# Ledger of designs, part 15: VH-VL binders against Protein NifQ (nifQ)

Target 1, 180 residues: Protein NifQ (nifQ), of Rhodobacter capsulatus (Rhodopseudomonas capsulata) (p20629)
Amino acid sequence: MLHFPDPFATGPGPVIPAEALGFILAQGLRECAAGLGPLTARLGLSGADLAALRDRFAPGLELPDLDLPRPEAGPDQQAIETLILWRAGVATPEARWLAAILARRSMETRHLWEDLGLPSRPWLSGMIAHFLPGLAAANARNMRWKKFFYRQICSDAAFSLCLSPSCDDCDERAACFAPD

## First folded at step 4 (VH-VL)

Design l1 (from c9 with light chain S30R; framework fv_necitumumab)
Fold by ESMFold2-Fast, scan of step 4:
Structure l1 (fold): chain C 180 residues (1-180), chain A 122 residues (1-122), chain B 107 residues (1-107)
Amino acid sequence: as target 1 above (180 residues)
Amino acid sequence: QVQLQESGPGLVKPSQTLSLTCTVSGGSINSGDYYWSWIRQPPGKGLEWIGYIYYSGSTDYNPSLKSRVTMSVDTSKNQFSLKVNSVTAADTAVYYCARDLMITFGGVTDYWGQGTLVTVSS
Amino acid sequence: EIVMTQSPATLSLSPGERATLSCRASQSVRTYLAWYQQKPGQAPRLLIYDASNRATGIPARFSGSGSGTDFTLTISSLEPEDFAVYYCQQRSYWPYTFGGGTKAEIK
């Protein structure tokens, strides 16, 4: 229902890509409506943070569950969120919100850009470059984002055995492991 | 005109909680356009950002103070508040409340309260 | 945290002279930098935001310039009411950090 023009036009300047966050909110709303859980659980944010995010990037959008707290995160989700914040290159509210969302959605089974509701991987990479520039620079080999996160947290733990997201239950197994 | 006014005890004992309230007039706190901030200035020193709160209750605190700071908002009274736990002499400062307008990525602080001196001493 | 360094610590000038105040960031803050004026016993007052934009009601003699790590506040011709402490503040990284201030005083 929402009109989503391309936020990554040539000559970006200081413009914030609100449309990318609009897609992410729309994805969370679809999952909430499908009975998969409250919006706070789907996006990994408190209701208070969701209200602030909505007012900044999707003013006028009605959101449910704004009275609920942020659900507790498992150890892998916490490790990914900590990694993102450590490598962010900035420390803004938008970086904090996005780190939480990216860590939560990394717990889903599809490619990260798909689980965020974004149209393609360049939308995710562009969003990360705008809000988390240090993280974007750290992924110099342009690896798939969930693979990059799991590789980094396993490397930091000094263990050679890593639990990467399984592609066995997705219909595009080869795409999950492609370098691009 | 929007005006902000700090209130609270001017003397606090070490190890106790410093509690301040900011009353806003001429404008509503129940608005998505603004964040509401606390900044402090120790005598003869520079400015230090404490944190801010949005009307929804969303907060960001200075990491140096995060373990000791809590902010809250009361939209029915058009007020927001600051608590600093376990205070020491280093917390002696003039405390300012302020309004932040988020018009760019970083925003801007456009109105300040007059400030209130809080002294921490035994 | 981002360290903001202001120089000089004190400017001793006469009314009518040009004042140039420097603010340097420990890493790039883009253009997300503000300047504030503080008179003794008063709250700070916003002068400049986003490096070069004058706040409403600020006289044209005040101007800001710079980007990245190096910023300048210029007062083209000092008036008696301009003798105050000036602070820069970066708003690119949380927590927002202030410089140590530059005091403009009468010579």
Scores: ipSAE 0.008, ipTM 0.609, lowest interface PAE 8.4, mean pLDDT 83

Design l3 (from c9 with light chain Q27E; framework fv_necitumumab)
Fold by ESMFold2-Fast, scan of step 4:
Structure l3 (fold): chain C 180 residues (1-180), chain A 122 residues (1-122), chain B 107 residues (1-107)
Amino acid sequence: as target 1 above (180 residues)
Amino acid sequence: QVQLQESGPGLVKPSQTLSLTCTVSGGSINSGDYYWSWIRQPPGKGLEWIGYIYYSGSTDYNPSLKSRVTMSVDTSKNQFSLKVNSVTAADTAVYYCARDLMITFGGVTDYWGQGTLVTVSS
Amino acid sequence: EIVMTQSPATLSLSPGERATLSCRASESVSTYLAWYQQKPGQAPRLLIYDASNRATGIPARFSGSGSGTDFTLTISSLEPEDFAVYYCQQRSYWPYTFGGGTKAEIK
């Protein structure tokens, strides 16, 4: 695989993109095997997108559920995905797949890197810097990624999301309920 | 020898769906090596990228056209297709199918079909 | 969307002369830029990819340079078959956008 320069890269340390995506696929496969749902639902991708991702980063890996569509995403997941794509700084198939995965896994309850099956937070930040360089640059204070996402969607919605359940996870929740 | 050949009606009425098919010969679209694109060119004007599709059905479209465009792939026929809904006179163009090779981050369009003129008029 | 601006719109030269074509992006596209040649009634043909790499079968007289927002296509000595329209395309962000084209015509 050819590695090419990333002029907008930020974040801690280099990562091997194939290894990072391999961990993510392995996490989804473990959850699928545990009966938590089809792979498309665990990773937030259509079977067609999963096949393309597998071919790029884990060729020869057998994946289930490749004939299934992408499941419907709730409003918080959609908002996070839209934010990631808007901030991405580049548009590639890999950026689109990763945006969908990150938004879906942000709906789980642990730290994002744990719910992605990555070894540590630097692996997540490095993967984001590689595939989504503008997003990496936007998180200039190196905040926890789920906190960054929820804070950004609350702010970007001009307080509209602070009137919904998603504001419970927003760092700006207190500001949303402050009187004029 | 890889060749791409567009086919479909050359005349479409306003508000109808424009449908084109690209037949690939000399190579297989059932391959992880390539994406398959549509690009158009109004008479006397420049080029506009429409979108691309992977053999698995994974697609990316021009955001300006996203709500009106659908691409599909049929690996058994070695073909991929374009549909543009709700056409207007602005959709009159030569439509090219093409192959994209992802050898760098952004990829490149390395082979083009000859193009087919589609006129939108009543 | 990223706007690509090509200049000049028309370049009138004689065979044997050097041609220099400019392509500017409204925001940085790194090196993710390709150049295509189009002759009347024909599909575009890839010349240069990733700003400076010549495609297979493209003569050495064609060269590309630049990064970020400013790119140049140079034809060191024009042959009769080189009189055509040239398009640049950025591949950094969707939609992949083309410049308006530069027409190289014989004087």
Scores: ipSAE 0.332, ipTM 0.743, lowest interface PAE 3.8, mean pLDDT 86

Design t1 (framework fv_pimurutamab)
Fold by ESMFold2-Fast, scan of step 4:
Structure t1 (fold): chain C 180 residues (1-180), chain A 120 residues (1-120), chain B 107 residues (1-107)
Amino acid sequence: as target 1 above (180 residues)
Amino acid sequence: EVQLVESGGGLVQPGGSLRLSCAASGFTVSDYYVHWVRQAPGKGLEWLGYIYYSGSTDYGNEFTSRFTISRDNAKNSLYLQMNSLRAEDTAVYYCARDLMITFGGVTDYWGQGTMVTVSS
Amino acid sequence: EIVLTQSPATLSLSPGERATLSCRASQSVSTYIHWYQQKPGQAPRLLIKDASNRATGIPARFSGSGSGTDFTLTISSLEPEDFAVYYCQQRSYWPYTFGGGTKVEIK
């Protein structure tokens, strides 16, 4: 088995995991600037976690709202975060931050990679494979990530968490339920 | 300077197994995503899977149960283990280095390929 | 899976002519299309990455354009060494997929 202690060390060239997280921070900042809420609410992280994430992947980037706590998550968001952490295969701070972000952004109405501000789905799948390798392996049929999360939590619990707000609210509901 | 050299191809009977090797020189395999791509005689290119720098692997759906990609960093080499081979697996198998060192998706250097023929 | 449809399947042209090759995606892939050239008995060679960016060492006669679902590879004036099969590939969605190829052959 191979593990790399610091794949995020900066070099003379671009660092792709840092670039992916840079897109996510940029998306949150755009929504904050548009008046949609504080950065902590848009990304589902405490100000302390955002500062730590910024220090690791985007040092020197100025972020607002770093004095605010993490907002309370609803039951669907909590179930998705728990699922991601359970299947992560690792227990790193990066895995915890990303699990919180993915669960929060799964509550938005578009495809997950779009709501994260990433250029395309492979960017999301690559980021998940890097930070959450057990989760990547669990999505063996390459299901759309929000659909995969909701299917998994429905199969794990026989209660009202079987509804998918993101699919019901998206402009193209049929696309949420179509095969990948 | 950058080279990828595949080996291990040959004739194998249906139901058999083969392990292909891909030896890299001029770069360190653990710094890059490396792909396996195959091409049946007279047909187009088909992506099989890749290995990430972390050692994690990903595959096309039809390859997940029969094919395994692995790496030996000390030998600067990749492997493709192929099991339960079928006539449809007859193809030239290429290993190819990804241009992007972390995420993958664009291949800048390809090996010469190694021919696998599955026939009785 | 994203399906990439290349057209035409075969282009029969003479040296000096302009070649225009099409790649159409089943859904938007933004600009994340790459073009490869393959000559008989050889491995593929990267020509263009991310729709329009020419790879190192590729002659200026090769250019790419497009976004969304419609992409074009243009060879402004065919040289003898350009008669080959050309493949497009997308990296917008997992798994990565290739088009069926366009063969550019001598008339």
Scores: ipSAE 0.005, ipTM 0.456, lowest interface PAE 15.2, mean pLDDT 80

Design t2 (framework fv_pimurutamab)
Fold by ESMFold2-Fast, scan of step 4:
Structure t2 (fold): chain C 180 residues (1-180), chain A 120 residues (1-120), chain B 107 residues (1-107)
Amino acid sequence: as target 1 above (180 residues)
Amino acid sequence: EVQLVESGGGLVQPGGSLRLSCAASGFTVSRYYVHWVRQAPGKGLEWLGYIYYSGSTDYGNEFTSRFTISRDNAKNSLYLQMNSLRAEDTAVYYCARDLYSTFGGVFDYWGQGTMVTVSS
Amino acid sequence: EIVLTQSPATLSLSPGERATLSCRASQSVSTYIHWYQQKPGQAPRLLIKDASNRATGIPARFSGSGSGTDFTLTISSLEPEDFAVYYCQQRSYWPYTFGGGTKVEIK
């Protein structure tokens, strides 16, 4: 088993993949309870996928909306998910679930790790390294993950497809590489 | 009620081509992985390939050059184009919906199948 | 590709008896084995997903167990409608593969 960094440790610690997925489920549940939409829409997964994810990483947790299909994804979300899966280096169910979650949450406005409910950016990077090792290797400049995704899809599709912030803005280049 | 109905099977000569159709009702094909699976008479099940919500396809290695999966979202239908058919392609062809929308390989609903016979 | 070996090829049993079917994988598939039932002239029907989870509408007499490379489907007391071919299938590795099937036939 690969370990995730402990964000509260004084140095590098073990990585705990189940804890990271637990934080993500908790964030989705808080948003569902706040009336922001069904859990399937908040995490970009079908009810069946959520049940399987729950059984793997949070057995016994009661989840709503398990009878709902996955909501339709817009073109930017689809492009990010396709990029993640293309770069993933593996084809596991966990990789597929995480790709869908990351693509959906990249549509939100906060830093990706904050939006996912993770304690810090190292938790996100550790989770990506564990489940999506090829994607982790592709972000060689340690760019912020959401900016990396938008930059990649913009370079592949031309600027007219990029409706979201990217690292192509000269004034924000430092922010793309800044620590969180 | 979820239903899948295959059509387009029949008798073809070796080297010929056929296009199979799979009409879906009760769900939207663009929101699921949808698979083609075949079964030769008296034999077991063999997975052929799928189409993903983005339109991306993947196939078992032996099928990549001869078989193509496509869909028509407006008609809520899935297709299997089969070229350069051989006697060993004789089988019942099923379309099947994946339980999971992201990646799964759990076939929760199957069509009734359509028979393809490749013979001289 | 992952090879799934089902044994026995044929089980001849009477109604009311217990059936135990084996599925063995050439390498670890974790718990990602599914079981399907197929009756003559019909499409397969999902029975058990991810080793041990019964699909909707499947009677309690059907149960699955196992992890890694060794999996079992058990029918605690055979009903007349249970005489069919049973297939295991893995989703741990691409391409998806099926076992050769076990035919449960009436004695």
Scores: ipSAE 0.000, ipTM 0.482, lowest interface PAE 14.3, mean pLDDT 81

Design t3 (framework fv_nepuvibart)
Fold by ESMFold2-Fast, scan of step 4:
Structure t3 (fold): chain C 180 residues (1-180), chain A 121 residues (1-121), chain B 107 residues (1-107)
Amino acid sequence: as target 1 above (180 residues)
Amino acid sequence: QVQLVESGGGLVKPGGSLRLSCAASGFTFSDYYMSWIRQAPGKGLEWVSYISYSGSSTDYADSVKGRFTISRDNAKSSLYLQMNSLRAEDTAVYYCARDLMITFGGVTDYWGQGTLVTVSS
Amino acid sequence: DIQMTQSPSSLSASVGDRVTITCQASQDISTYLNWYQQKPGKAPKLLIYDASNLETGVPSRFSGSGSGTDFTFTISGLQPEDIATYYCQQYSYWPYTFGGGTKVEIK
């Protein structure tokens, strides 16, 4: 189920999970075209996984370099991916693909939904509720997703990584943390 | 400057009622979770209630559930606590509290001055 | 409800001393713990949130650490204006609960 800070607040219409993944692929393709790296590096997936994801959610979409391997993930990215998979509540291929994508995009600097190319935070939360229901339930306080991931990996001894998400240094704090 | 100003406290007999008000200024009131936190004379702090930024989500400490009602008027930048069936153990200073935006609730970054509620004989 | 056990209940220290206060949760609260300062006759003030994050405008001599069930709050180089009662508070689960407080006095 889609989880908001205030579930009764007026907001956007229903989130469609397949369209959410279409936005994510489009974001990766834009960054690839802009010279920021291959699609596998931008989304944190092997070419084989990208092909499978494309076939499932965006059939007919042309993707570059589908034979490339997944790039090596740093320790923060690995910890977030492991956390997501552990909390996922399911063992589907979609959960595995999304865990990798969410972990990779958490390494970027904006709000997670922005760095995924989604229209708003409800699109991200709705996608997580659909594909990763256990993860959605675990974020019971509706914390912003990158902050939730970093708080979880910092507090679990098994992950051994203490980083805080970066709005602590924002001069315009209210804008940085305003509800989506 | 952020300001929270409480009013409505006073002396009341057991079984009586009071309504506390909190006037907020210096920030966009409708963006914040708000809370009431109390402190009995010479004792520690107890979280009484919270309300979401839209007013649609609330919760209460078990000690006050069914007797107290939290509400807000975003157009007036005001927070309220309706207290019914008051008991001697409700005697406390009641603080209006703004909760930190990044946590949506549970972290109070600004407190009002407090208003004393005394429930006796 | 999650019980927060804070120690010591009071301490006396000299200006310039290092003061350490501990807080223990009855169950795992991750990093969802705050520290507040309350001066006599005043409302509390947030010093630290999410176990270790210093609130804006709070002096760097205040710090927090810990995760899970065991937490510490430290004042490095106690100043006269630090006379206050300090409270920990968890926000992992509702109801949010406070520790019993630690009264810090200068002597």
Scores: ipSAE 0.000, ipTM 0.469, lowest interface PAE 16.3, mean pLDDT 82

Design t4 (framework fv_regdanvimab)
Fold by ESMFold2-Fast, scan of step 4:
Structure t4 (fold): chain C 180 residues (1-180), chain A 122 residues (1-122), chain B 110 residues (1-110)
Amino acid sequence: as target 1 above (180 residues)
Amino acid sequence: QITLKESGPTLVKPTQTLTLTCSFSGFSLSTSGVYVGWIRQPPGKALEWLAYIYYSGSKDHTTSLKTRLTISKDTSKNQVVLTMTNMDPVDTATYYCARDLMITFGGVTDYWGQGTTVTVSS
Amino acid sequence: ELVLTQPPSVSAAPGQKVTISCSGSSSNIGSNYVSWYQQLPGTAPKLLIYDNNKRPSGIPDRFSGSKSGTSATLGITGLQTGDEADYYCGTWDSSLYAWVFGGGTELTVL
């Protein structure tokens, strides 16, 4: 399931969607073991959805407490999830699972690809291109994904309250628009 | 009703510093997603972007002029100020201030000031 | 340096259709949204098109935009004398870290 990526790769390269979801599950499991909460809370999915995701992309992986419900999401998390689903271009279970995961992890502090346990940013962009092709097309300026989500929900809300970090709060705007 | 108006000297000597003020009304530069900046147009030539300042206080400058340009805002006065050092006759142009919105991912310049003509000569 | 190329002039008769092209590269038009601006003689530019093909309120539907690969196109149908102006395309250039504009196209309604 685990693959050693080229550390100098600059494109999405040999991104394997099943391995990307495997890295995400592994990250969630590490956080559960560290006492940060149940897997359902770390990934923003119900136990039933986690079991289905595991069966499809990481068969044989043991997951804890799959009888737990999905925790309530705050308004920013809900807005990001709705944005992703609206722009997904597809209505697959994988798109639904990934939208929930991306929205939940966007609430954390680190860069999204690092926070998800992915090898590099191209793995995140490649995973999004595979499962959420309409969303990938919408990020035409190649912004960092978490900042893209925050800018889009701020724009959609007619600039009411944009409390989450955005590229415009960054003195290094070039980094926000860097190629993948 | 949204308006922007440029003000500053119309004549500048070579090597001097140019300071232009953009005064605006009908919107606030404290509103998330709003940014204001400067674009110039030499006589009979194309538009050239100079700098933006965002609601957050972040700034962007065109790379070719970055060391000569300073942009700042005074949100309480609804003003944005551009300073350009070491003026040269090739900097003779009409200078526009303009508002941009992030209603789209790409951003858009939706309102322009009338422009102020700056001539650089001895 | 001009990174977006437009024809310097274009002309057509009243009621006809005209197309203005804007050619760039993968770092600008190929990766980013394109806007179009109209500049009437002696006036400031005015936004005509944003996000490749969207019109602001007040812009009639005879103005249209499109993008294919590294090129963008502004279309004007039902030409009127009041359309005589300079037209500019604009977009972000990721390599230059700058907003860039085309050289402008002078439209003459014959």
Scores: ipSAE 0.000, ipTM 0.464, lowest interface PAE 15.1, mean pLDDT 79

Design w1 (from c9e with heavy chain I103Y F105W G106E T109F; framework fv_necitumumab)
Fold by ESMFold2-Fast, scan of step 4:
Structure w1 (fold): chain C 180 residues (1-180), chain A 122 residues (1-122), chain B 107 residues (1-107)
Amino acid sequence: as target 1 above (180 residues)
Amino acid sequence: QVQLQESGPGLVKPSQTLSLTCTVSGGSINSGDYYWSWIRQPPGKGLEWIGYIYYSGTTDYNPSLKSRVTMSVDTSKNQFSLKVNSVTAADTAVYYCARDLMYTWEGVFDYWGQGTLVTVSS
Amino acid sequence: EIVMTQSPATLSLSPGERATLSCRASQSVSTYLAWYQQKPGQAPRLLIYDASNRATGIPARFSGSGSGTDFTLTISSLEPEDFAVYYCQQRSYWPYTFGGGTKAEIK
């Protein structure tokens, strides 16, 4: 009886946490089906964490790859995840799962909400406000989430190159925006 | 300086389709940092948000208008467009195109076109 | 949809006076509230976003405050060019909704 939300059927209304996670799972499943990798690699979670997330927000949904470990994360992904957890304001399982997902999907090339499979930007910001309230508060200037994450990890690494507050060229000036 | 200009017929007959285009200059529509919106204002009334479009073609529409509204984007012409089907006298309004300023949450409009009056009458 | 209620509908004031405009949301919009100024025959102009942040080029006499359901736009000393209609707008929920406007008119 449980199904993933139809991304073409829903509007951008109030964020419903279970529905938001349903979109994210649907995006990972589409990429898994397209041969881009196991679900654990697409979402940055172990099979055990995926099973726990499924049991809470989409009980009865059949997922592949639940026996696989969490794949290796590069240094930028690890830094973003650490930042999110430090700023989260809570220590819930949902916050830990979402931090891993957000860090992994920040490694993709499109807008974060698109790479998560969400219907629109308010769905992402609403989901962050619900599960990661301290992180939502920390992005006081309402920057693009990927840009906010990269700017924060650059600042935390104390790179002088990253100290341009009002620059459209921040991605070019801050060498730390590029994984190495 | 970013500038937006609306264009399209100022008179539309009832039951027909209202069609408007917004031309952007001084900035690129082909950017992940902005949404592009249509907002209308019936004579003597307040503002009503119609919908937005992202440069990828992703749209969201006001539920009150969703069944009648379509937006499209043409990044090569730096334009985006609005169509409202099955118009009635209630669709008579000044129509504005606008840029959404915000990076993480859309819905703050920092640049607006001059507005174009569309009258629905026989 | 979120209903935005502005009061008063009309403010009659003289240049140099302080103007205080109110905006109330039917449910909490946090700080996701903007203010716009509209002069006759012109498009709205962004004044304040996220309750209290002045947009680029907006004079310091304009300030915004509030959170949740109750918001205020203050003009510390009215200039002749400030007589206009002011709209509040929330972006916390879709659809985005505007208030009915407050007209600031010369006494």
Scores: ipSAE 0.006, ipTM 0.496, lowest interface PAE 13.1, mean pLDDT 81

Design w2 (from c9e with heavy chain M102L I103W F105Y G106D G107S V108A T109F; framework fv_necitumumab)
Fold by ESMFold2-Fast, scan of step 4:
Structure w2 (fold): chain C 180 residues (1-180), chain A 122 residues (1-122), chain B 107 residues (1-107)
Amino acid sequence: as target 1 above (180 residues)
Amino acid sequence: QVQLQESGPGLVKPSQTLSLTCTVSGGSINSGDYYWSWIRQPPGKGLEWIGYIYYSGTTDYNPSLKSRVTMSVDTSKNQFSLKVNSVTAADTAVYYCARDLLWTYDSAFDYWGQGTLVTVSS
Amino acid sequence: EIVMTQSPATLSLSPGERATLSCRASQSVSTYLAWYQQKPGQAPRLLIYDASNRATGIPARFSGSGSGTDFTLTISSLEPEDFAVYYCQQRSYWPYTFGGGTKAEIK
């Protein structure tokens, strides 16, 4: 894939998007092998979307359970995915796949870049800058990504997120201000 | 050189299904680098995107047409197809197929078929 | 959906004159905007992608500029073959949407 400069990176060299997605697929496969659930559940994608992503960025990689549907997402995961898609700045299939993955993995407890299996935080920021350029621009203060997502959904009156079962006390949620 | 060629009947009766095929030559549909789209243009009017298909079978359709449209791909024949159900006079248009390039310097519809006029009339 | 507005609807110009065509998006599309040229009876032809980059084989007299919501296509000196309809397309959001077109007419 084409490389590009990462405005949030502190180290040398640009992120390569295909390699970043390769790390993410590898992480999902490790968790699937460990019995944590099917790949569709670990990455928040349908089998059809996983096959398309594989064909685009990791051709020839064998993936399990490609006949399974996308699992139902909880309210916080849905809110984060909606935020990412609204701020994405593009409407590509790659943006939709990555939005679903980022929303799903934001439900885990580790720093987002660690949880995704990426080598470092600049890899996450560079991947977001490539696939979701409007989202990257919106995080102008270089906030940790999971903290940015929770902070944004807690402040968004238009989505009525603070009235959902999982976000009744939006301003008081610990996750809104915790580092990711 | 990549070329796209539309084929299908030029006349379709109201309430029937409009069926078109796009044949690709000089390049493979079986590639992760491209999506394949249909665009239409009613006589004397502007362009309307209909939908795209990826070689894996993944599709996305214009919401205005989603209930009536199906696309399919046949990588062995290097073809992709469009079906529009329950046609009316409003579906009379020139139909174009196009290559959809997302992540390269030519990100756009970089190659188009010559277009095929489909008239919906009795 | 994103609404694309092109102005003017028609430009009446002579060969050798400079043409300036405008395209406005109802919300920011960053630089994900393409320009196409369509001659009567022909398919659209890609001119400009990513707001300002010329497609392969497109003459240097064509240039694009802009970002966000306001975009311009400029033809520095019109040739007879440039009298055509020009469409802008946003590629940021599904569904893809096109402007209504600007027709460049001779005289």
Scores: ipSAE 0.006, ipTM 0.487, lowest interface PAE 14.0, mean pLDDT 81

